# Ledger of designs, part 4: VH-VL binders against Probable D-xylose utilization operon transcriptional repressor (gntR)

Target 1, 226 residues: Probable D-xylose utilization operon transcriptional repressor (gntR), of Paenarthrobacter nicotinovorans (Arthrobacter nicotinovorans) (q8gal4)
Amino acid sequence: MDATSKRLTRTTVASQVRDFIVMEIAQGRLPLGAPVREMEIAAQLGTSQTPVREAFRELAALGLLESRIHVGTRVRQLAEKDLVEAVPIRSALEGIAGRLAANNYHKHAEEVRGSFEAMKEVAEGGDRRVFAAASTTFHRSVVRAAENASLLRAWNALGIEVMTILAMASSDIPLDDAAESHRPIVDALEAGDPELAEHALTHHVAAYLPATAHSNGGVDAAVQAS

## First folded at step 4 (VH-VL; framework fv_tarlatamab_arm2)

Design g26 (from g01 with heavy chain A33H)
Fold by ESMFold2-Fast, scan of step 4:
Structure g26 (fold): chain C 226 residues (1-226), chain A 122 residues (1-122), chain B 109 residues (1-109)
Amino acid sequence: as target 1 above (226 residues)
Amino acid sequence: EVQLVESGGGLVQPGGSLKLSCAASGFTFSGYHMNWVRQAPGKGLEWVARIRSKANSYATYYADSVKDRFTISRDDSKNTAYLQMNNLKTEDTAVYYCARNPYKYLSHFDYWGQGTLVTVSS
Amino acid sequence: QTVVTQEPSLTVSPGGTVTLTCGSSTGAVTEGYYPNWVQQKPGQAPRGLIGDTYNKHSGTPARFSGSLLGGKAALTLSGVQPEDEAEYYCLLYYGGAWVFGGGTKLTVL
């Protein structure tokens, strides 16, 4: 039989296994930091270990799973330290993006508004993984509207979607509230006010900091901790 | 198997009204957004209207070309979506299709009906 | 009004590779427009092929793939078969509403 067709078929099954694991993590059913075993996932899904093994490799590359010497494979756990380090960087980059995007908004308005409405729609469906993707798409649309290739490259390098999936998995915030929390960003961009847009994005992103960092003076304290 | 079956098409005079139905089977109807898409003879596809699932409070959306003239609705107990067409114009002549997409996603216009022809002529 | 643009027609030989594109009058098409692709064969109802840029629907042959290319959504057919001769439509999401492209007539000869 055709080797290429067999490889594509195996990859497709592995992709379905990957999507299942991502969903379980996003919904909190597969806890952060929990060990994950090929045999158990294969048995649960009624499949062989081959597509599960391939899915594990893909998820490790995406940063959702990690394998370490003597520990085995686990769902990656975002330590408070990871958020304390990443959120201030994200806040600074998105603040710059908001300021620049306000000046270019007329070219990007439909994408930004569309992505915001998509977040609202997906939130009503209740799927936290799909919401994480929609939220990431919205933030990327704002960064793209800044029309600064270096900024977009730096933002893409932060792994925002993976962090958002892991954060949603550990959060109980209602998705409709999460979606609506983005409205001030859209309003500031529509107003075409660079300072308001920078403030709206900086404030929004800073809210992702853990309570410990907030109690120590917010972003400035977090930067010192990193 | 997933099936969507349109009905209610026919010949109507300009200014008249017609109500189309889309009967669904083979899936949990209440979990899907429903769309109406039309195609004028020899022309391309045009999205007409959408009604969201119960999880999305049955919100409705319309193309500018039909706004205030057409009303989309649904009855989940009958697994049926409707398109009430009022003040019909000759440019509304088209085959009308219904198509689904899941409430969890914005994509996947995966299944379509066979269509029902609406002819608006004086 | 927003216009979604596709190539009116393309020709490809059996076994060949062809890429169809989908652009927007408002600017570059990104994943934020949730590009969808549907196929319509002569005398038949449309059939969903690709959703959300890359996501294949049930029954879509492996030879079809979706992507973003040069500020446009793209549909690529590799190893084209005679039965792939059809009209291909893209549609983009604009905050609740969908807008179709004008369609590409793919001729396989």
Scores: ipSAE 0.483, ipTM 0.774, lowest interface PAE 2.7, mean pLDDT 85

Design g27 (from g01 with heavy chain A33W)
Fold by ESMFold2-Fast, scan of step 4:
Order: C-alpha cells, then structure tokens, then sequence
Structure g27 (fold): chain C 226 residues (1-226), chain A 122 residues (1-122), chain B 109 residues (1-109)
C-alpha cells in the first residue's frame, strides 16, 4: 500500500532536487559562478547522491550548471561576451519555435496562457530573480509548443535561465512592463499567425542584448538564418 | 542598387483579366517576401497581397477585397513576382506597386517600384 | 471593420518639430502591430521610412524617428525641411493582414 502510494507520486526526487537548485539560484542564495557539490546538496536535502547526480546532469543540459573535469561543477557564470554571442542564436531558435508553435497553439494554449499570466502575477511581487524564472518558463512553454525535440534540446543548451537572471538583475525595467512586453508573442500565437509569431519572438529576444553591447553581428544574421 | 520594376498595366473592361509583373534586381530576390500595394486615383494606399519565400513554401496572403479574384506568384529563376487579376471591377482601378519585405521579417516595406496603372472602365 | 486613423493634415514651419500619430480601432497600438511609416511625395512612388515602430530604413534622414505615444504609433520630424512636405502613411499588422491609415498630408509652411 505504502509502496503503491509512493509509485503514484509522479514527482521524482531528482526533479525535486532540480527545482530546489533552480530556486536557490533564482533567489540569489546560490550565486552565479558558485561551486555546487553533489554530496553537499545530498546532505542538505537528506537524500542519496543518485537523484542529485541525475538533477546535476539535467541542470547541466539546461545550461544552469557547468561541469569541467579539472574545475568541478559550478553555477554557470556569464559575461557580456556570452550574451552578445548567445542572444542571436536564441533569437533564431525562438523565432523558429514561434512559427511552429502558432500552428500547434490550440494543443498548448493552456500552458502558454498560464505561464504568461503567472509571469504577470510574479511581476506584482517585485522580485526580479523570481520574475526571471517565470519569464524563462514562459519562453520554454513556447519552445515546447513547437513540438520539435531537437529544437528544445538546442534551446536548453544555451543557459537561458542564467542569461535571463543576469538581464533582470542588471536592469531597472519595471517588471509589469517586462511582463507586458510578452503580450505580442501571446497575441500572435492566439491568432495562429506563424509569420507574426516568428517576428514577435525574434524582436523580443533581441532586446535582451545589453544596451552597451557594441556588436555588428546579431539579430540580422539570426533573422537571415531563421 | 535595389530596383523593382512593374509592368503589365493598362485599360481593361469590367470582368476582364490582367497579369502584372514585378522584375527585381540588385539583391537576392529568392530570400525576400514580396507585396503588392495599390492606390486608387486621389486615394490612399491599400495592401493587396504578399508571397513569402521558398523557405515558407511560397505561402500567399490576400486582402479580403481581392480574395478569390487575384493570385500572387513568383519565379525565383527570373527574379520576378506576379499578380494575376481576374474578374476585374471598376473599384480595382489603381496604380499597383510592388514592395519587398526583408527575409522572414514583416517589419519593413523598404523598397518600392514606381508602379503600373490599371484602369478598369467600360 | 478595422480602421487605422491618422490626422488628415498637419502644418509645421521649417526647422520646427511635428509628431504624426497612428491609432487603431481595436485598441491601444503596441509593438505587436508592427507599425510602419511610409512617405509619398506628389507624383512619386511611396518610400519606406520606419519599420517595426522605431527601426529606420537605411535611406531615412536622421531627423525622422518612430515611437509609441499615448496608445498610438508616432512619427516625429525634428528640424523639418521644405522637402519633407508629403503624404505620410502608417501601416499596422492584424494577424494576416496589413492595414494602412488614411494618410497625413504634412504642409511645411
């Protein structure tokens, strides 16, 4: 009976470990660039190393953690150069995602609308890091709605959440304005217009480039490729 | 230099047909979406139709006023866009302009042709 | 019936500043309408000026700028020149269709 009750729980210990680490990063208790050790997380959460290793692999695939043979595991540290390089790629990938998601929107409307409304609700609280996590969830819902597994894997590899945390932490943009800036994306998807959805996402993501970035590459190159 | 040159306009009776051509030069035509926009004498601009690139399976879109009567097409090997106009009405009398959009962007009508006059009269 | 509204006519003195606006019958104009601005001089073909709210076409003089103002798209000319006398059209995107405004005749007097 107890074993059956445990089996009916669809949330794995590994996913709980993952969610814990994500929130620690989002709330600043686990700083960007900080070392993360399997055994310490296992001890802190009262679990074995097996689900922690699984969570670490998943978070590395999502670009939140970085593992190197000689250095160990750390929360990914991003410099302005990383943003200048990654944003055009993200723009192209999300443009493709928007185009595909517009055609599939009827299957994913609840998830996309729900994540947009959640982002607006979080904006009222004024916590920029929590907003960054909500914004990342929204973008991921659009990429998921594209129904293209290779695209989702490529998008996850870019470290989108860490980039969003940095962008939100370094700006004075009012969070209600930041949330509302996503409305053209939702409107395009609801209209079922793949062309407009691609443009809305490409334009929106391009705005993540720092105002001080002096790059002659970027959105135009991404748009041509996409 | 980017150039768009329209041709095929003229005088036609109501119910008649005309095919307009837009010859492009000075850019990689196959990568651009193409539009037709018209302007009736003494009136404002009205968007008519667009055709996307091969990457978008040459998808076409039309204003409600011309649906089922007009067909936009393109031949990338000739760098030319076309507008086949059937069952013409006096209300279709206008100068017809060809205009381009950047690849996969809806945000710019950056270059326009000089236009070709279509007169539908009895 | 979707309608895009512009001021029918505006007058500005040489060297002055003028702002043209573009409104939608569907509500406040946002970036999601992809506002475009086009200039047309008498007897000439239209010329693109601004795309996607604020993005200038490469041939657009520095004195032209695009923005959003009071729930409308806006085109501002600063230091107006006599050659800026023209019809100015805005276009807004409505999920499958572009809709032109009625145009603003700018007189430089």
Amino acid sequence: as target 1 above (226 residues)
Amino acid sequence: EVQLVESGGGLVQPGGSLKLSCAASGFTFSGYWMNWVRQAPGKGLEWVARIRSKANSYATYYADSVKDRFTISRDDSKNTAYLQMNNLKTEDTAVYYCARNPYKYLSHFDYWGQGTLVTVSS
Amino acid sequence: QTVVTQEPSLTVSPGGTVTLTCGSSTGAVTEGYYPNWVQQKPGQAPRGLIGDTYNKHSGTPARFSGSLLGGKAALTLSGVQPEDEAEYYCLLYYGGAWVFGGGTKLTVL
Scores: ipSAE 0.006, ipTM 0.452, lowest interface PAE 13.0, mean pLDDT 82

Design g28 (from g01 with heavy chain A55Y)
Fold by ESMFold2-Fast, scan of step 4:
Structure g28 (fold): chain C 226 residues (1-226), chain A 122 residues (1-122), chain B 109 residues (1-109)
Amino acid sequence: as target 1 above (226 residues)
Amino acid sequence: EVQLVESGGGLVQPGGSLKLSCAASGFTFSGYAMNWVRQAPGKGLEWVARIRSKYNSYATYYADSVKDRFTISRDDSKNTAYLQMNNLKTEDTAVYYCARNPYKYLSHFDYWGQGTLVTVSS
Amino acid sequence: QTVVTQEPSLTVSPGGTVTLTCGSSTGAVTEGYYPNWVQQKPGQAPRGLIGDTYNKHSGTPARFSGSLLGGKAALTLSGVQPEDEAEYYCLLYYGGAWVFGGGTKLTVL
């Protein structure tokens, strides 16, 4: 019973649990405001409660989970104000991701192109929540292609899928148009053009803001909203 | 109840042709992408071809092993998907299954047919 | 040319926990590959278990779960039952096309 080996395994498993919960929240399978039980997550992943507790603490620190005495742990509820504040930050992070990803695209082309095609498939179903999930998966593939672990962690902390759902709810853009609006991002990345990719991502993401929050780009909107 | 029923399999000589059918019932066929998957005797599953719904212009995709020899198609009015197999080779011998994907969700090869055997004999 | 790799065989005791993995020759497997898991018993047609990394088919027992672990898709069975002895295949999405793994033969002893 090597305690050191158990500790290393527990730490690694906690990171995997954290990523799983983030994905469940992003994909809507763990709804906003819903209670999250340590035992249920542990059972789902075939692990003990120790790494789940550590993951819960990390996610609470990132603002994705909320733990209150006598209430337990739940997924934090995001309001439109949170979207207005986070979208400019997302725009800046994804701009950086696009610039970096353009130089690494050859290693990530299949995932990025696959995610783009997936968006087109789900757009035809007309379900804005399902489209938001596919869109989030596409954007995450671009951030992953940047090959910057700190950037990916920061991006994963923003609750992007929920913000995308809120943005889509305030818009009547046809989903097939929404899907195709991502093509310039793919084209810039395939061309290996860092400046074009940064431009494509920053301007695309800024479009997720409600009309009243638009200014001179996403970053300006965050300053105005805050 | 969701059902997929394959037909059209049989014995054919190398260089010959066969057309497989997959008759669907119990769901709105036009809302699903359809796949053909094969399994050679004693071997694993191999994805062969996919056709998307009319909303994606019936886009088709093929495994490299069958490109230019096989054609997937569908007739939504008959709730049927097809696999036209030309220039058959002995290595095409397999049980051919059809399986569905909901286009709204890229999930679940949830329902499969029972399969139809294609034997390409020299 | 893309190869999807699974463990050829795994053994687990009844009531135990086992995790099957699914890797890609092109790099880390993420949710962007929409990993699917399919079960096949001898002489039977395959049946779907998990789609979109985590989404269970309605007939899939609660003891099955999907996840992403260490750059691979994973299928975990907890509280394994004798009837879970089967071949398990993963498949990954490449922009309309799908690629199967070689399959894992799970033996329950």
Scores: ipSAE 0.333, ipTM 0.697, lowest interface PAE 4.0, mean pLDDT 83

Design g29 (from g01 with heavy chain K54S N56K)
Fold by ESMFold2-Fast, scan of step 4:
Structure g29 (fold): chain C 226 residues (1-226), chain A 122 residues (1-122), chain B 109 residues (1-109)
Amino acid sequence: as target 1 above (226 residues)
Amino acid sequence: EVQLVESGGGLVQPGGSLKLSCAASGFTFSGYAMNWVRQAPGKGLEWVARIRSSAKSYATYYADSVKDRFTISRDDSKNTAYLQMNNLKTEDTAVYYCARNPYKYLSHFDYWGQGTLVTVSS
Amino acid sequence: QTVVTQEPSLTVSPGGTVTLTCGSSTGAVTEGYYPNWVQQKPGQAPRGLIGDTYNKHSGTPARFSGSLLGGKAALTLSGVQPEDEAEYYCLLYYGGAWVFGGGTKLTVL
């Protein structure tokens, strides 16, 4: 394979490595503060160290991993301030995604509906980490339906699954209510209504802010204000 | 510990009917979704039907190839899932397996039975 | 009619590495399809290997791993053993329904 084809293949693999590490964190298999070794991840995924190193660099730039000389790489401890900073950005990005996805929904309906139904099924189990992963999968399906690669890259860079776990941990909302809170998003997309989809995404995501922060949380919000 | 045992297979003529049973033991049956998966002789696996737990109102799903001919059901008091097969076609000839899904982990087919053979021929 | 596509057959030498792929007629396979991998040897019932793209079932050997690669789900075997010779099926989730791939016959020689 020529150098260009090889480089593009390695770049794609690095993105998959990044997504894998984020998922491992969300499911509790890679705890916050745990050490992460390039060689171990490369062996686990059957890939070379080059794409793993690229993924580590990207995750470190996002503040999800921390690398220091003589210390090695570890999963960074995430604080409430990380949610306060990331949620408004996520809300804006997903609002844009909703507007664009409404126009393309017929091409992506199976994935979006499937992810929504999966999220409802997972909610029955009461496992908030598993639910966080399913919820993240649903939101990513909407961003993917926007058919905008730059938007998807920016959204993926936010470490949404870890942030979702932290948001769920700050709320005692029943998981079936949390799942059903996503129905307006699906309804707006199926109606092909860009304005309604943007509104549904932005308000839904904004509800993930901690109760002590500014929030437009309603009865169905993931964050319960006191 | 966990065991799924299929029964009810046999030889039937085209247009006939059969009812398969899947007897479960070693786990809390009522909490699990149950699937039927079939395999025609020398062919691959084909998902046939799924029934969810009572928490999801026993919602049922079917492959297009069997819709309106097959009915999946369950009796939680007997720890048994069923597949009622009507208007059987020669294309329905297969080994029929039952397989469970943990309700909290949608994406797992963790335990399978040994299968029961259904032969549709004249 | 949704179609899930796998390589019909693959060959690998003992100790080698092989990757099986699983594609969807609806477009790129993502984690939203909840890719599952199942192993079946002739005359035996199927056994689960991988669920939800990456998650090993409790009995799955360490040499098996799941991933997403090039818009497809992937099953990678590293350090293949003779007993890994089998049919491998993927299945994808489509909102309540599951669809199996046609299966890949893996020959170890």
Scores: ipSAE 0.057, ipTM 0.600, lowest interface PAE 6.9, mean pLDDT 83

Design g30 (from g01 with heavy chain K54T S57K)
Fold by ESMFold2-Fast, scan of step 4:
Structure g30 (fold): chain C 226 residues (1-226), chain A 122 residues (1-122), chain B 109 residues (1-109)
Amino acid sequence: as target 1 above (226 residues)
Amino acid sequence: EVQLVESGGGLVQPGGSLKLSCAASGFTFSGYAMNWVRQAPGKGLEWVARIRSTANKYATYYADSVKDRFTISRDDSKNTAYLQMNNLKTEDTAVYYCARNPYKYLSHFDYWGQGTLVTVSS
Amino acid sequence: QTVVTQEPSLTVSPGGTVTLTCGSSTGAVTEGYYPNWVQQKPGQAPRGLIGDTYNKHSGTPARFSGSLLGGKAALTLSGVQPEDEAEYYCLLYYGGAWVFGGGTKLTVL
């Protein structure tokens, strides 16, 4: 298995550490503003400090973590303005993802449908942060179905998980309705129609903007970006 | 405080039927999805059936090996889940466990019952 | 039809670290499959450890953690105790249905 083991090590452990930290933030186990320590993450994942440091540096460059001299590393405090700025970019990226995913859907249907059903189940619990994590998992499954690694990396770099938490926290929408609002996306992908899927994702994501941004043309900017 | 207690197991001939019960206490039963999981002697765990809460219209799901023979149901007024097993086969011989999925965390099989043995033989 | 694969057996020394993995015959395991981990000791009912890839059950000791590594779900035990000797099963979610792995017998020597 030496050859197979060497092939697997071509995937960077740092990338896997980065994804883990992002998910910890998304699921609320690593709260906004909380300290995060290299040795704790290394121990938790059974890895050395080197890939963890690389992951920390990448996440700091992307604005999800911040390092302060003599204070250490913390999860950055994100504001509503970050959501307003990122939603048009997310809408464009997910529109592209929907278009590509429609052509590959048969290979990814189980994951996408599974993630959708998961959102409906989690909605029963009424926990908006837990729902935000399930919603993020669903959107990531669609982006993954696009089979475009560069797109997935760009999407992950936006801090979608934290943005979703902020959107859910600022919204009064009942969670059952929030879950069902994703059904047109699944339907479009099942239909295998790239244009319909692009429009479904673009429109859905644009709705995450606060009402004041909508009146300011934020929705128009987001839907045009796709 | 959380308890799940299975009952209704026993010896039955091939082609026969049994109805298992899972009595729940110590939590708000109606908000949880309930599962039946079985384990044949000396073998691993196998998921059998699931029923969702009232918010999801008591939607039911089955493993292919038991589809059309087993029916999962629940009575929220009695805090009890059921598994009606029809046309039993020798390969259905197993300890049957009930387990819950918390509404707060979809995939968390957090509490399990002690199990009830079903033996299908002549 | 889908097969979920685990290491049949693993051995670790007391105080050591061990990682169990959970793979799927259909491709890479992602958080979209909501990996679950369950522990079963001989003659006992199973006990939930981890759900939704990373979410610990309230009774799960701090030494247990879940993750996604190398296209597989992973359960890591750090500072293993003798009482951790058990069978460990993973489950993956397929849109309402669950599929168990074959289980890993963890021996603590």
Scores: ipSAE 0.560, ipTM 0.773, lowest interface PAE 2.0, mean pLDDT 84

Design g31 (from g01 with heavy chain S53N)
Fold by ESMFold2-Fast, scan of step 4:
Structure g31 (fold): chain C 226 residues (1-226), chain A 122 residues (1-122), chain B 109 residues (1-109)
Amino acid sequence: as target 1 above (226 residues)
Amino acid sequence: EVQLVESGGGLVQPGGSLKLSCAASGFTFSGYAMNWVRQAPGKGLEWVARIRNKANSYATYYADSVKDRFTISRDDSKNTAYLQMNNLKTEDTAVYYCARNPYKYLSHFDYWGQGTLVTVSS
Amino acid sequence: QTVVTQEPSLTVSPGGTVTLTCGSSTGAVTEGYYPNWVQQKPGQAPRGLIGDTYNKHSGTPARFSGSLLGGKAALTLSGVQPEDEAEYYCLLYYGGAWVFGGGTKLTVL
C-alpha cells in the first residue's frame, strides 16, 4: 500500500547517491585518490546526472571528494601532511578535554559509556563508515564532558569525522581492536584521574600519526609550523 | 520475507512463570541482536531485554523493572530467541513483541513480530 | 532511573508541518544517545522510522526527518498525510539498554 516509499524525489535520490559513495569509500571499494565520474556513478545506480551532481557537490563541501579544473573529481587522498598538521592539534585539544572531563564524569557517564559500548557493537558489524561515525561520536562525548564550549567549537572545526572516515578507509586494523583501543580512556575517566585521562587521550590520538611521521617528530613539526 | 513470530503467552497467576519464544525466518538470525519489548493494555512501549550475538558472548541487558526475574536467551541452531519470565506480577501484563537490530547499525528496530499477550491475574 | 519525555499528544492539519521532541532526565539528548523513532498504528505492530538521529529506515517516507533541537531529539513531518495519524515513540541508547519515551499521539485533522 505504501506507493510513496517506492517513488523517490530528486533530493532523496541525491541523498542515496551520497550515502552510496560514502559507503564505497569507507569500505575501500572506491580507493582514496581514485577518479569518480558522474556518468559512471549515474549508470551504476540507474539514475540521472542531476542527483549525482548534487551528491558530488555536497561530498566536495564535506571534504570527501575534490574537484580540479584539469583533473576532474577524485576521492580526497588523506595525505601524510594532513595528519601531521591535524593530529597534534587534536591530541592537544582532547588531552585538555580528558583532564577536564575526569572532574565532570559523573554528569556525563551515561553518554560516554554508552558511546563506547556503541563503538564495540558497531565494530562487530564490520561497517567501517558506521564505525568512523561511532568513533567520532565517542570522542565528541568526551570533549562535551569537559564542559568547555570554546573547546567543543574548536574540536568541531577540525573536521574529525571526515578525517576518521578517510583514515578507516585506508586502514586494515580490525574494528574490534580499534574499539578496544579506547578502553583506557573510559577507565581513566571512570577513575576520575585527570592526569591519567589526559595521558590516555593524547597517547590514543597520537597513534593516528602515520608510521613515516614519528609521533614526537610530527608533533614538533606542527608546533613549529604554528 | 522477514518474519518474527512470538508464542508462549497466556494466563498465569502472580508469582508464576512463562517462557516466550520468538521464531525467526527469512534472514540470517545469527547476524542480529534480538530484543523483547512489551506494551501494557492502553499504555506505551517498554523495552525489556536484549541479547547480542555469539561474537559478543551472547551479552544480555535488562530493564530495571525485570532484572533478576526475566532471562533472555537464544538458540541460533533453531533461529529462536526466548524470554523466561519468573515471579510474574500483575504489572507484567502486556503484549510482548520481539524485534531485531542489525549489527551493522546500532539503530533500526526494523522488524517486529505481531506480539503475544501475557495476562497476569488471580 | 532514567525517564524519556515526549509530548503526550499533538494535532496537525493535512499538509501541515509538525515536530515531535524527545528529552531525557539525565541531561541534553545528543547523537551519543542514538535516538530512534518508531511508529505504531492501532492494532498493528510497531515499525522503525528513524535511527541514529537522522538515519531513515528504508521504508520511511521522505516527509519524515530526524534532528537534534534544543537539547532534545526531534522528529519532523512535513506535508503530513492522514495515514500519518499514529502513536510515535522515541527511544534512547544507554550502553546496551534502550529506554522508550511515553509516546506522542499524533492526530491529523
Scores: ipSAE 0.533, ipTM 0.785, lowest interface PAE 2.4, mean pLDDT 85

Design g32 (from g01 with heavy chain N56Y)
Fold by ESMFold2-Fast, scan of step 4:
Structure g32 (fold): chain C 226 residues (1-226), chain A 122 residues (1-122), chain B 109 residues (1-109)
Amino acid sequence: as target 1 above (226 residues)
Amino acid sequence: EVQLVESGGGLVQPGGSLKLSCAASGFTFSGYAMNWVRQAPGKGLEWVARIRSKAYSYATYYADSVKDRFTISRDDSKNTAYLQMNNLKTEDTAVYYCARNPYKYLSHFDYWGQGTLVTVSS
Amino acid sequence: QTVVTQEPSLTVSPGGTVTLTCGSSTGAVTEGYYPNWVQQKPGQAPRGLIGDTYNKHSGTPARFSGSLLGGKAALTLSGVQPEDEAEYYCLLYYGGAWVFGGGTKLTVL
């Protein structure tokens, strides 16, 4: 279709298909758990199935789509079990990052402040996909400020970008409230206080757990078992 | 189980010096931040100084009223925290308490000693 | 420079409910200030009650609770007992340093 074809640019068709699907998911138009068919996307975007399959493969590798032998492809659901498992690990890693970043903040202040201000500006625009990207960039800037390559690799392995996109898709939190919730992290880092920064990050990330999913053994039990 | 015992208080003249000790037992001392808090006769509590664990490079913090005069330190091998007080003033007269914080979360001033009295008079 | 403000005194009847507050001269108190509450009875060393806003020390009676209220930290006593008559101090964390409030003298009549 002509109108649909005009959405695509001169970059690779597969990358444009990927960006389209990510946007549809983040905005809630392609619901979590919904089936996604290559043929339907190809028809909607006025393209062949080849670049759509490539996009599906990439999105499955990122964890936004999941494909099973006899079930087909679906938008991944962020189950409560996934949050109960991932959030304590993320909280511990980002707590360590905050502690280390506070000591190095003078080297990274512009990047961290810039990322925080970007979240605020993006929140004003109301685009949840763009906000998810800005939020991910902010958290990554803090992890980068820790100056610990192993920590950054471990954090990247958790699929924080995907979790953020799925959380934005499943949440009606006002974006300005979401952006402002990061202010205590910036304040702690600017104070150069490792303990305060660790607490600010761990508290912030723990807030992603639904109330019914909280465990007394949580992060402390996992850390103390090691 | 957890015990904090302060010692080293006494009478000293203005301009003098005293070194207080806080002996800890019943917990892994090296993992905790340690605080000194004082209370002048008939007055409220005033936080004086804090020292973090080795994991935080033994970072030290002081109330403005004691900066450049007091030094907090610790010896993890002896499970003891210290407060070196120099150039003492009459307004430093107080009961000095030792109190611990869990090192990771700063969540409590959970255990306190019984205090040691420092009197600065001429 | 930073001032932490508490009510100087409060009175409550046995079995009643009372809320003490703790404010900062720097703005609204949040969990990032690690609000702590400490009880001191005449002639005794201070005793930790609550740390990090709402986390009770193991020895703290169930009738005590911590919260945030109207931009301040709050300590609530429900079903007050005569032995709760004491001085109550809050403290807030400011980038490494702690600052105590002036204390609230709670009278149980």
Scores: ipSAE 0.006, ipTM 0.438, lowest interface PAE 14.3, mean pLDDT 82

